# Designs tried in a protein design chat: VHH binders against Apical endosomal glycoprotein (Mamdc4). Part 3

Target 1, 160 residues: Apical endosomal glycoprotein (Mamdc4), of Rattus norvegicus (Rat) (q63191r268to427)
Amino acid sequence: SHHMATDFETGLGPWTQLEGWTRNFSAGSMVSPAWPHRDHSRNSAYGFFLVSVAKPGTTAVLYSPEFQGSVSYNCSFTFYYYLHGSEANQFQLFVQAQGLNTTQPPVLLRSRHGELGTAWVRDRVNIQSAHPFRILLAGETGPGGFVGLDDLIMSNHCIL

## First folded at step 5 (VHH)

Design s1 (from b15 with S57Y; framework vhh_7n9e_1)
Fold by ESMFold2-Fast, scan of step 5:
Structure s1 (fold): chain B 160 residues (1-160), chain A 125 residues (1-125)
Amino acid sequence: as target 1 above (160 residues)
Amino acid sequence: DVQLVESGGGLVQAGGSLRLSCAASGFTFDDYYMYWGRQAPGKGREWVSGISGSGSYTAYASSVKGRFTISRDNAKNTLYLQMNNLKPEDTALYYCAAYETWVDSGSYTYEFDYWGQGTQVTVSS
């Protein structure tokens, strides 16, 4: 089985954003106890992850590539997230179908907030859509907190 | 249980403005993506605008973008829709709604679409 995997060690891969998510590593950030001591993909203080650094009043949003619609495909998406250091931390995962010149409403699949401990947490969603769709990963970091992502893995049935 | 109560509708002239409110209770409001939908006489329901739990991500139907603004006050459990430059085509019952999904055994299932009874907006030409 071939997976489309993004570990952020060399860039964003096929994922896109306008602003708000940044690649970073923990070795230079020990001034904040909310940051992880290591990334998930390399288990290293020098391994890269994404962290939400959106400006006040904005949310960082990361967009997947657009996947094909099909009644036969069941796209499985696995990812790791880290929420620590602030009760105001927020992370949401949406699926948004593409329509003709109209944005379809995002469907919320996951919502996590606040303080979830000092470990990368694995999650997985299965998505089936008759229409082309994208996955949106939205993060907002509270004061003194950390909201991060690593190891985004799409199954072989997530068809580009 | 979950309750959504819309208010602020009425009769207005084309080019006018209205502000709709949706009071939510019975759930953790800031955990939910909220949206405004509308249903014109004799037509199906149409999505108008949506807002993330934090309030930072917003999206709009092309027919209302630039004229309508969605916002929320999580401390008051209230969703708003500011409607400017109203057109006769905006005449509809407006309702607020929340998405709810459930995961069992690693599978995603869309469970519920909570919605209110709506508030009528009529725009005269």
Scores: ipSAE 0.006, ipTM 0.177, lowest interface PAE 9.8, mean pLDDT 77

Design s3 (from b15 with T109D; framework vhh_7n9e_1)
Fold by ESMFold2-Fast, scan of step 5:
Structure s3 (fold): chain B 160 residues (1-160), chain A 125 residues (1-125)
Amino acid sequence: as target 1 above (160 residues)
Amino acid sequence: DVQLVESGGGLVQAGGSLRLSCAASGFTFDDYYMYWGRQAPGKGREWVSGISGSGSSTAYASSVKGRFTISRDNAKNTLYLQMNNLKPEDTALYYCAAYETWVDSGSYDYEFDYWGQGTQVTVSS
């Protein structure tokens, strides 16, 4: 069973950012052919998703809450992403752990680039960290492209 | 030209101890998260333990916590697994792996950047 799910329909939930990710929906704005026709959570042109408005050379970063460390349980993170319309699109998932006296640099766990089709793609990572950690989701949109996220799901072993 | 070579396996009686080694070459050893994994006969791969590049952070599967100790010698580009109080269910091919990315993770939906060929550990009753 999933402990925490964010579908972006009413906000960012427990996720945070400084800038660059924007909530949007297909029918509510002028969209390019690169944009999805529907979100993933509602399968609707009026359902919300998250889109990176960061252009090449700049990066939008979304931060998870900080999770507790555990050597007994794997924190399972399932998410959906959409990359289309530009070969310069980039999506990266990082994990950042807190050491005993200092925060460690983010470590790249997933990297996706370019055009990956016209469907929301499911991905999943399992993280077991002895130290508290957070997940960083980074998006960079190429010219005429789309980089998006929807349905971020943390398992019940992702302990806050 | 990345190489990982495991050694130190063998046949041992329940309650015994064994020390595995993994000799690494062809990459900057200190920059990689190193793992021990195992595969028992007729089973899938199981993550056993992991250690950060500096050696300051370690993690263990619940099945081996308190019995196994992971360590590394960065001057010698070598990873170790000290296995104490061995049980028949620890019988498996043990292999080391290097991650270019850091994750303390189980065997599900993760990728190893580099894998060794493994060393067989057999624990008799």
Scores: ipSAE 0.000, ipTM 0.140, lowest interface PAE 12.7, mean pLDDT 79

Design s4 (from b15 with Y99D; framework vhh_7n9e_1)
Fold by ESMFold2-Fast, scan of step 5:
Structure s4 (fold): chain B 160 residues (1-160), chain A 125 residues (1-125)
Amino acid sequence: as target 1 above (160 residues)
Amino acid sequence: DVQLVESGGGLVQAGGSLRLSCAASGFTFDDYYMYWGRQAPGKGREWVSGISGSGSSTAYASSVKGRFTISRDNAKNTLYLQMNNLKPEDTALYYCAADETWVDSGSYTYEFDYWGQGTQVTVSS
Protein backbone atom coordinates (compact mmCIF):
# COMPACT_ATOMS: atom_id res chain seq x y z
CA SER B 1 0.00 0.00 0.00
CA HIS B 2 1.07 3.50 -0.85
CA HIS B 3 -0.53 6.89 -0.31
CA MET B 4 0.18 10.29 -1.81
CA ALA B 5 -0.65 13.71 -0.38
CA THR B 6 0.18 17.03 -2.06
CA ASP B 7 -0.20 20.41 -0.30
CA PHE B 8 1.63 22.55 -2.94
CA GLU B 9 3.86 24.24 -0.35
CA THR B 10 7.06 23.35 -2.28
CA GLY B 11 5.77 22.47 -5.76
CA LEU B 12 3.39 20.21 -7.63
CA GLY B 13 4.87 16.99 -6.21
CA PRO B 14 4.06 14.08 -8.57
CA TRP B 15 1.29 16.05 -10.36
CA THR B 16 2.03 17.46 -13.83
CA GLN B 17 0.62 20.04 -16.24
CA LEU B 18 1.46 21.84 -19.47
CA GLU B 19 0.19 25.23 -18.30
CA GLY B 20 -2.69 27.07 -16.68
CA TRP B 21 -2.45 26.10 -13.01
CA THR B 22 -0.20 28.32 -10.90
CA ARG B 23 0.98 28.06 -7.31
CA ASN B 24 0.13 31.18 -5.33
CA PHE B 25 -0.80 32.49 -1.89
CA SER B 26 -3.20 35.07 -0.46
CA ALA B 27 -0.77 37.67 0.93
CA GLY B 28 0.08 39.28 -2.43
CA SER B 29 -0.92 42.92 -2.76
CA MET B 30 -2.66 42.30 -6.12
CA VAL B 31 -5.16 39.59 -5.09
CA SER B 32 -8.78 40.23 -5.99
CA PRO B 33 -11.67 40.08 -3.48
CA ALA B 34 -12.57 36.66 -4.92
CA TRP B 35 -9.33 35.06 -3.64
CA PRO B 36 -9.33 33.12 -0.36
CA HIS B 37 -7.72 34.83 2.64
CA ARG B 38 -5.87 31.56 3.46
CA ASP B 39 -4.82 28.27 1.92
CA HIS B 40 -6.30 25.01 3.21
CA SER B 41 -3.15 23.06 4.14
CA ARG B 42 -1.53 25.73 6.39
CA ASN B 43 -4.60 27.91 7.09
CA SER B 44 -2.23 30.80 6.35
CA ALA B 45 -2.11 33.83 4.05
CA TYR B 46 1.40 32.63 3.14
CA GLY B 47 0.42 29.03 2.45
CA PHE B 48 0.33 27.88 -1.18
CA PHE B 49 -2.58 26.62 -3.24
CA LEU B 50 -3.18 26.15 -6.96
CA VAL B 51 -5.21 28.72 -8.87
CA SER B 52 -6.48 28.35 -12.43
CA VAL B 53 -5.45 31.27 -14.64
CA ALA B 54 -7.34 29.75 -17.60
CA LYS B 55 -10.08 32.15 -18.69
CA PRO B 56 -13.47 31.33 -20.29
CA GLY B 57 -12.89 29.35 -23.50
CA THR B 58 -9.62 27.76 -22.27
CA THR B 59 -8.93 25.14 -19.60
CA ALA B 60 -6.05 24.44 -17.21
CA VAL B 61 -5.53 20.69 -16.71
CA LEU B 62 -3.54 19.01 -13.92
CA TYR B 63 -2.60 15.34 -14.34
CA SER B 64 -2.02 12.76 -11.61
CA PRO B 65 0.62 10.06 -11.97
CA GLU B 66 -0.61 6.87 -13.61
CA PHE B 67 -2.09 4.47 -11.07
CA GLN B 68 -2.26 0.71 -11.52
CA GLY B 69 -5.58 -1.02 -12.12
CA SER B 70 -7.02 -3.34 -9.49
CA VAL B 71 -10.05 -5.62 -9.25
CA SER B 72 -9.60 -5.87 -5.45
CA TYR B 73 -9.43 -2.25 -4.19
CA ASN B 74 -11.08 1.09 -4.77
CA CYS B 75 -8.78 4.10 -5.11
CA SER B 76 -10.13 7.01 -3.05
CA PHE B 77 -9.19 10.58 -4.01
CA THR B 78 -9.92 13.47 -1.64
CA PHE B 79 -9.38 17.12 -2.59
CA TYR B 80 -10.30 20.66 -1.57
CA TYR B 81 -11.61 23.27 -3.96
CA TYR B 82 -12.58 26.92 -3.80
CA LEU B 83 -14.99 28.53 -6.31
CA HIS B 84 -15.89 32.18 -5.67
CA GLY B 85 -16.50 35.52 -7.36
CA SER B 86 -17.97 34.48 -10.75
CA GLU B 87 -20.89 32.41 -12.01
CA ALA B 88 -18.63 31.40 -14.95
CA ASN B 89 -16.16 29.52 -12.72
CA GLN B 90 -15.84 25.82 -13.64
CA PHE B 91 -14.06 22.82 -12.15
CA GLN B 92 -14.20 19.25 -13.47
CA LEU B 93 -12.60 15.97 -12.41
CA PHE B 94 -12.05 13.25 -15.00
CA VAL B 95 -10.64 9.74 -14.89
CA GLN B 96 -8.80 8.54 -17.98
CA ALA B 97 -8.09 4.81 -18.36
CA GLN B 98 -5.34 3.34 -20.53
CA GLY B 99 -6.42 1.13 -23.46
CA LEU B 100 -4.37 -1.39 -25.40
CA ASN B 101 -3.55 0.85 -28.42
CA THR B 102 -4.91 4.23 -27.29
CA THR B 103 -5.82 6.08 -24.14
CA GLN B 104 -9.55 6.06 -23.48
CA PRO B 105 -11.48 9.35 -23.55
CA PRO B 106 -11.67 11.05 -20.12
CA VAL B 107 -14.79 10.18 -18.12
CA LEU B 108 -16.31 13.02 -16.08
CA LEU B 109 -16.83 12.14 -12.39
CA ARG B 110 -17.30 15.61 -10.85
CA SER B 111 -18.49 18.98 -12.10
CA ARG B 112 -18.67 22.15 -10.03
CA HIS B 113 -19.48 25.62 -11.32
CA GLY B 114 -20.11 29.17 -10.34
CA GLU B 115 -20.26 30.66 -6.87
CA LEU B 116 -19.86 28.20 -3.99
CA GLY B 117 -19.03 30.53 -1.10
CA THR B 118 -15.93 31.63 0.79
CA ALA B 119 -14.64 28.33 2.22
CA TRP B 120 -12.44 25.50 0.99
CA VAL B 121 -14.82 22.64 0.21
CA ARG B 122 -13.89 18.99 0.58
CA ASP B 123 -14.87 16.42 -2.02
CA ARG B 124 -14.03 12.76 -2.53
CA VAL B 125 -14.32 10.29 -5.40
CA ASN B 126 -13.93 6.52 -5.34
CA ILE B 127 -12.38 4.99 -8.44
CA GLN B 128 -12.55 1.32 -9.38
CA SER B 129 -10.57 0.57 -12.54
CA ALA B 130 -9.23 -2.77 -13.74
CA HIS B 131 -6.90 -0.83 -16.06
CA PRO B 132 -4.20 1.77 -15.35
CA PHE B 133 -5.63 5.29 -15.04
CA ARG B 134 -4.89 8.97 -14.38
CA ILE B 135 -6.94 11.69 -12.72
CA LEU B 136 -7.40 14.99 -14.58
CA LEU B 137 -8.35 18.18 -12.72
CA ALA B 138 -9.66 20.88 -15.05
CA GLY B 139 -10.22 24.51 -14.07
CA GLU B 140 -11.59 27.57 -15.84
CA THR B 141 -11.89 30.94 -14.10
CA GLY B 142 -14.69 33.39 -14.82
CA PRO B 143 -14.31 37.18 -14.93
CA GLY B 144 -13.33 38.47 -11.47
CA GLY B 145 -13.50 34.93 -10.10
CA PHE B 146 -11.26 32.38 -8.43
CA VAL B 147 -10.95 28.62 -9.02
CA GLY B 148 -8.49 26.91 -6.71
CA LEU B 149 -7.29 23.54 -5.41
CA ASP B 150 -5.42 22.47 -2.31
CA ASP B 151 -4.60 19.24 -0.44
CA LEU B 152 -4.86 16.46 -3.04
CA ILE B 153 -4.88 13.14 -1.16
CA MET B 154 -4.78 9.65 -2.68
CA SER B 155 -5.67 6.72 -0.41
CA ASN B 156 -3.28 3.82 0.26
CA HIS B 157 -5.33 1.74 -2.23
CA CYS B 158 -4.24 4.03 -5.10
CA ILE B 159 -1.23 2.06 -6.34
CA LEU B 160 1.53 3.84 -8.31
CA ASP A 1 -27.28 8.89 11.21
CA VAL A 2 -23.63 9.14 12.16
CA GLN A 3 -22.84 10.44 15.66
CA LEU A 4 -19.46 11.19 17.24
CA VAL A 5 -19.54 12.20 20.92
CA GLU A 6 -16.35 13.37 22.64
CA SER A 7 -15.73 13.30 26.40
CA GLY A 8 -12.90 13.47 28.93
CA GLY A 9 -11.89 17.12 28.63
CA GLY A 10 -11.37 19.41 31.59
CA LEU A 11 -8.92 21.53 33.51
CA VAL A 12 -5.40 20.19 34.06
CA GLN A 13 -2.05 21.59 35.18
CA ALA A 14 0.96 21.82 32.87
CA GLY A 15 2.79 18.49 32.94
CA GLY A 16 -0.45 16.63 33.71
CA SER A 17 -2.39 14.03 31.73
CA LEU A 18 -5.91 13.58 30.30
CA ARG A 19 -7.56 10.79 28.33
CA LEU A 20 -10.18 11.78 25.76
CA SER A 21 -12.83 9.38 24.43
CA CYS A 22 -14.99 9.50 21.34
CA ALA A 23 -18.07 7.26 21.14
CA ALA A 24 -19.05 6.49 17.54
CA SER A 25 -22.38 5.21 16.20
CA GLY A 26 -24.30 4.96 12.94
CA PHE A 27 -21.52 3.52 10.76
CA THR A 28 -19.17 0.51 10.58
CA PHE A 29 -16.48 1.87 12.91
CA ASP A 30 -13.62 -0.45 11.88
CA ASP A 31 -14.00 0.49 8.20
CA TYR A 32 -13.01 4.11 8.93
CA TYR A 33 -9.84 6.01 9.71
CA MET A 34 -10.36 7.98 12.90
CA TYR A 35 -8.82 11.31 13.82
CA TRP A 36 -8.35 13.84 16.57
CA GLY A 37 -8.24 17.54 15.72
CA ARG A 38 -8.23 20.66 17.85
CA GLN A 39 -9.05 24.36 17.67
CA ALA A 40 -7.63 26.96 20.05
CA PRO A 41 -9.62 30.18 20.63
CA GLY A 42 -9.04 32.64 17.78
CA LYS A 43 -7.07 30.10 15.70
CA GLY A 44 -7.84 27.68 12.88
CA ARG A 45 -8.36 23.95 13.24
CA GLU A 46 -5.26 21.78 13.57
CA TRP A 47 -4.91 18.07 12.77
CA VAL A 48 -3.52 16.25 15.82
CA SER A 49 -3.50 12.50 15.19
CA GLY A 50 -4.89 9.66 13.06
CA ILE A 51 -5.33 5.90 13.32
CA SER A 52 -6.20 3.23 10.75
CA GLY A 53 -9.29 1.03 11.01
CA SER A 54 -7.31 -1.92 12.37
CA GLY A 55 -5.20 0.29 14.63
CA SER A 56 -1.97 -0.86 12.96
CA SER A 57 -1.01 2.60 11.62
CA THR A 58 -0.89 5.88 13.52
CA ALA A 59 0.31 9.40 12.74
CA TYR A 60 0.87 12.52 14.87
CA ALA A 61 1.40 16.22 14.39
CA SER A 62 4.98 17.20 15.25
CA SER A 63 3.71 19.42 18.11
CA VAL A 64 2.29 16.39 20.00
CA LYS A 65 4.52 13.50 18.85
CA GLY A 66 5.97 11.61 21.82
CA ARG A 67 3.38 13.08 24.24
CA PHE A 68 0.04 11.94 22.79
CA THR A 69 -1.07 8.39 21.95
CA ILE A 70 -4.07 7.58 19.77
CA SER A 71 -5.81 4.22 20.14
CA ARG A 72 -9.16 2.58 19.42
CA ASP A 73 -11.37 -0.20 20.77
CA ASN A 74 -13.33 -1.56 17.83
CA ALA A 75 -15.44 -3.82 20.07
CA LYS A 76 -16.72 -0.67 21.87
CA ASN A 77 -16.76 1.67 18.83
CA THR A 78 -14.57 4.06 20.81
CA LEU A 79 -11.56 6.22 19.89
CA TYR A 80 -9.11 7.45 22.55
CA LEU A 81 -6.42 10.09 22.89
CA GLN A 82 -4.01 9.72 25.80
CA MET A 83 -2.43 13.13 26.40
CA ASN A 84 0.73 13.23 28.57
CA ASN A 85 3.02 16.10 29.52
CA LEU A 86 0.36 18.66 28.64
CA LYS A 87 1.47 22.23 27.87
CA PRO A 88 -0.50 25.51 28.01
CA GLU A 89 -0.25 25.51 24.18
CA ASP A 90 -2.42 22.35 24.11
CA THR A 91 -5.43 24.36 25.35
CA ALA A 92 -8.15 23.86 22.72
CA LEU A 93 -11.48 22.31 21.83
CA TYR A 94 -10.67 18.69 20.84
CA TYR A 95 -12.90 16.86 18.39
CA CYS A 96 -12.86 13.45 16.76
CA ALA A 97 -13.50 12.77 13.10
CA ALA A 98 -14.05 9.83 10.75
CA ASP A 99 -13.08 9.47 7.10
CA GLU A 100 -12.47 6.79 4.47
CA THR A 101 -9.25 8.59 3.40
CA TRP A 102 -5.92 8.46 5.26
CA VAL A 103 -4.63 11.85 6.41
CA ASP A 104 -1.14 12.06 7.93
CA SER A 105 -0.29 15.71 7.27
CA GLY A 106 0.81 18.21 9.92
CA SER A 107 -1.27 20.80 8.06
CA TYR A 108 -4.41 22.42 9.47
CA THR A 109 -7.40 20.12 9.96
CA TYR A 110 -8.97 18.66 6.82
CA GLU A 111 -12.74 18.72 6.35
CA PHE A 112 -13.55 15.11 7.29
CA ASP A 113 -16.68 13.13 6.35
CA TYR A 114 -17.89 13.29 9.96
CA TRP A 115 -16.78 15.08 13.12
CA GLY A 116 -18.11 15.70 16.61
CA GLN A 117 -18.77 18.95 18.49
CA GLY A 118 -15.71 18.58 20.70
CA THR A 119 -14.60 18.50 24.32
CA GLN A 120 -12.71 21.43 25.91
CA VAL A 121 -9.18 20.94 27.29
CA THR A 122 -7.67 23.75 29.35
CA VAL A 123 -4.07 23.55 30.54
CA SER A 124 -2.98 26.02 33.24
CA SER A 125 0.55 27.03 34.02
Scores: ipSAE 0.000, ipTM 0.120, lowest interface PAE 15.8, mean pLDDT 81

Design s5 (from b15 with Y99E E100Y; framework vhh_7n9e_1)
Fold by ESMFold2-Fast, scan of step 5:
Structure s5 (fold): chain B 160 residues (1-160), chain A 125 residues (1-125)
Amino acid sequence: as target 1 above (160 residues)
Amino acid sequence: DVQLVESGGGLVQAGGSLRLSCAASGFTFDDYYMYWGRQAPGKGREWVSGISGSGSSTAYASSVKGRFTISRDNAKNTLYLQMNNLKPEDTALYYCAAEYTWVDSGSYTYEFDYWGQGTQVTVSS
């Protein structure tokens, strides 16, 4: 099978950003009580995840590479997120397609906010686009809170 | 009612040409992106070509670029595909589709709202 999996252990892989998302781990750094005790990919205090350092009113955005358009296959995106410690936490997932003339505005697929407990939460979205597209992952962290991502998995029907 | 009706398929020799038509009714034709797709026996559906509502922008799959030409006549609510230099691997059921985007809980679909039944193209060697 051919799929694109990013666990952040060695970097961002093909994902990009301008600023606001930071790779980090639970042990060995100064962390607040809102942080997870371990990452999802390694189940380890030394395993890496992404944390949004963007405060309310500013947003960290992570961009996938561009995937090919197809009417033949559905692309499935599975990911894990962690929202704890503040009701002002916010996470959003957008899909942005390239139109024939212009880049389309991002379309919101998922919105999560606030306090969702002390576990990594699995989510999955399905994307079928006749045009090339990319995924945008946006995070804002509330006071004393944590907004994080780990294990971003694109199925083998997501074509680079 | 919304309908898409393809026509113009048939049997043709390799190197030959065919012109497919898709007659659309039941929606505002010039507001929609229109596509030609195809499905070969035992294979999945494959996108072939697309055209914007105004007809000013077109796109093609690499396998047909330079050989196929998509066009539309909005006054007649008709989509066309001119196929030149046909190859045996072009043998497939060709269908047209009108495209819309919607969001269902957890799903983004930039999908075809309406699909025709298709017209068979068979290219002999």
Scores: ipSAE 0.011, ipTM 0.324, lowest interface PAE 8.9, mean pLDDT 81

Design u1 (from c12 with I100W W101T; framework vhh_lunsekimig_d3)
Fold by ESMFold2-Fast, scan of step 5:
Structure u1 (fold): chain B 160 residues (1-160), chain A 121 residues (1-121)
Amino acid sequence: as target 1 above (160 residues)
Amino acid sequence: EVQLVESGGGVVQPGGSLRLSCAASGFTFSTYALYWYRQAAGIERELIASITSGGSTNYVDSVKGRFTISRDNSENTMYLQMNSLRAEDTGLYYCAKYEWTDSGETYYDYWGQGTLVTVSS
């Protein structure tokens, strides 16, 4: 099964941020036509998701916990994202590994841009790192758009 | 003030054994994953073994079956039991701990001084 799953229904779980990602739901907030009518985890207008409220030129970043490096196993990360309503929408997934007494730059593993339809989209990345690492989820919402996340699922080989 | 102090290195014949210790202070030991790195002359420091706060372990293939990492949370100490030592195991052995900043944008790494292991004929 799955080692760690976060559906945002009660909070961010083990994920952290400075600012820019907001928990929200379709029926409880002011929404534009670009917002999903429901979340992914509960398929409900009252279910929570994460939305990037970062304006153009500002990026919201969500950080995973630190995971251990492994020379024997990879870590699989599955997530759902929603990009609709603006060609200026941006979503990026980075992996940042520790190095020899240095902060390693984040390495881009996924980049999604613009208008991707009106459905939550599933994606998965496999991470092989001998060194400790974390996952960064970066979102920037374009004018009139929506960039969102739901159901962040770590495999049992993503070791805390 | 985080401190990591390695001990137990020495000179040993091929096929011999050594037990390394890493004594830790200045943080809540039981909640952190801990790492053993090895550095030979002229090459980058290499992760050879790790242990999670929950006790799960990982090893680089070259030491798997020969080395055993363990921890004693009551003594704030991590160990590396090294058996069937080979000349290629010669190097400085470091223990390490990592901590992400509160902003989540960078990390701090903490290292011991290293302990020298020499496997020679």
Scores: ipSAE 0.005, ipTM 0.282, lowest interface PAE 11.4, mean pLDDT 81

Design u2 (from c12 with I100W W101V; framework vhh_lunsekimig_d3)
Fold by ESMFold2-Fast, scan of step 5:
Structure u2 (fold): chain B 160 residues (1-160), chain A 121 residues (1-121)
Amino acid sequence: as target 1 above (160 residues)
Amino acid sequence: EVQLVESGGGVVQPGGSLRLSCAASGFTFSTYALYWYRQAAGIERELIASITSGGSTNYVDSVKGRFTISRDNSENTMYLQMNSLRAEDTGLYYCAKYEWVDSGETYYDYWGQGTLVTVSS
């Protein structure tokens, strides 16, 4: 079995959205001083990341594919995020489970806000769901700020 | 401290019936959805039935029309009435509940010890 990794270099992979998240790269850094100088996956000014263009009061949401449930193993999700340039920046990670014929409301697992420095930050969540589930990544960018994602990595126990 | 204790398993002939019970303590029973899982040799635990706090029920297709899940909030007990039992229903039956937490884990799962059901001729 093989883990699922998305580095945004060629697209969104299996992740989906309606709007608000945009693929971009650091060679456009003149757009804003708050932008990182390099992506995480390639450590390059021409490497792609995902940036939220949603402002306070408007949220960009990225959806994972639906994963199967398991009571034997945890699905581990590792990701890198970047929050800089505004105290109004917000990032939230939710998990939404499906019952046999019902959808559960999203449950918040991570909340990050504001100014967290000028480095990509690694985080990891372990998801134990007996039911099929998906991950929601929500971003809001404050004035003059940056909220970004790169290198979304699902473990071998995250079964499609 | 959360405890779930299953009982009611046994050996029955094909076509027979059994009623399983799951006695719960250590949480506010009436506010949680509860689940029955089954584990046969060589197979992962599979969800077979669920009941919400409001009493709505769901079943996997293989047991629809044969199994009935119910709950008694005054006794803190969940039941599984199993009718028209088949050899394929043989396995360990577990009751389960989930607790959502705002940490590195999505939720905690709580399990009973299991009760064995054997359907044989």
Scores: ipSAE 0.000, ipTM 0.123, lowest interface PAE 13.3, mean pLDDT 80

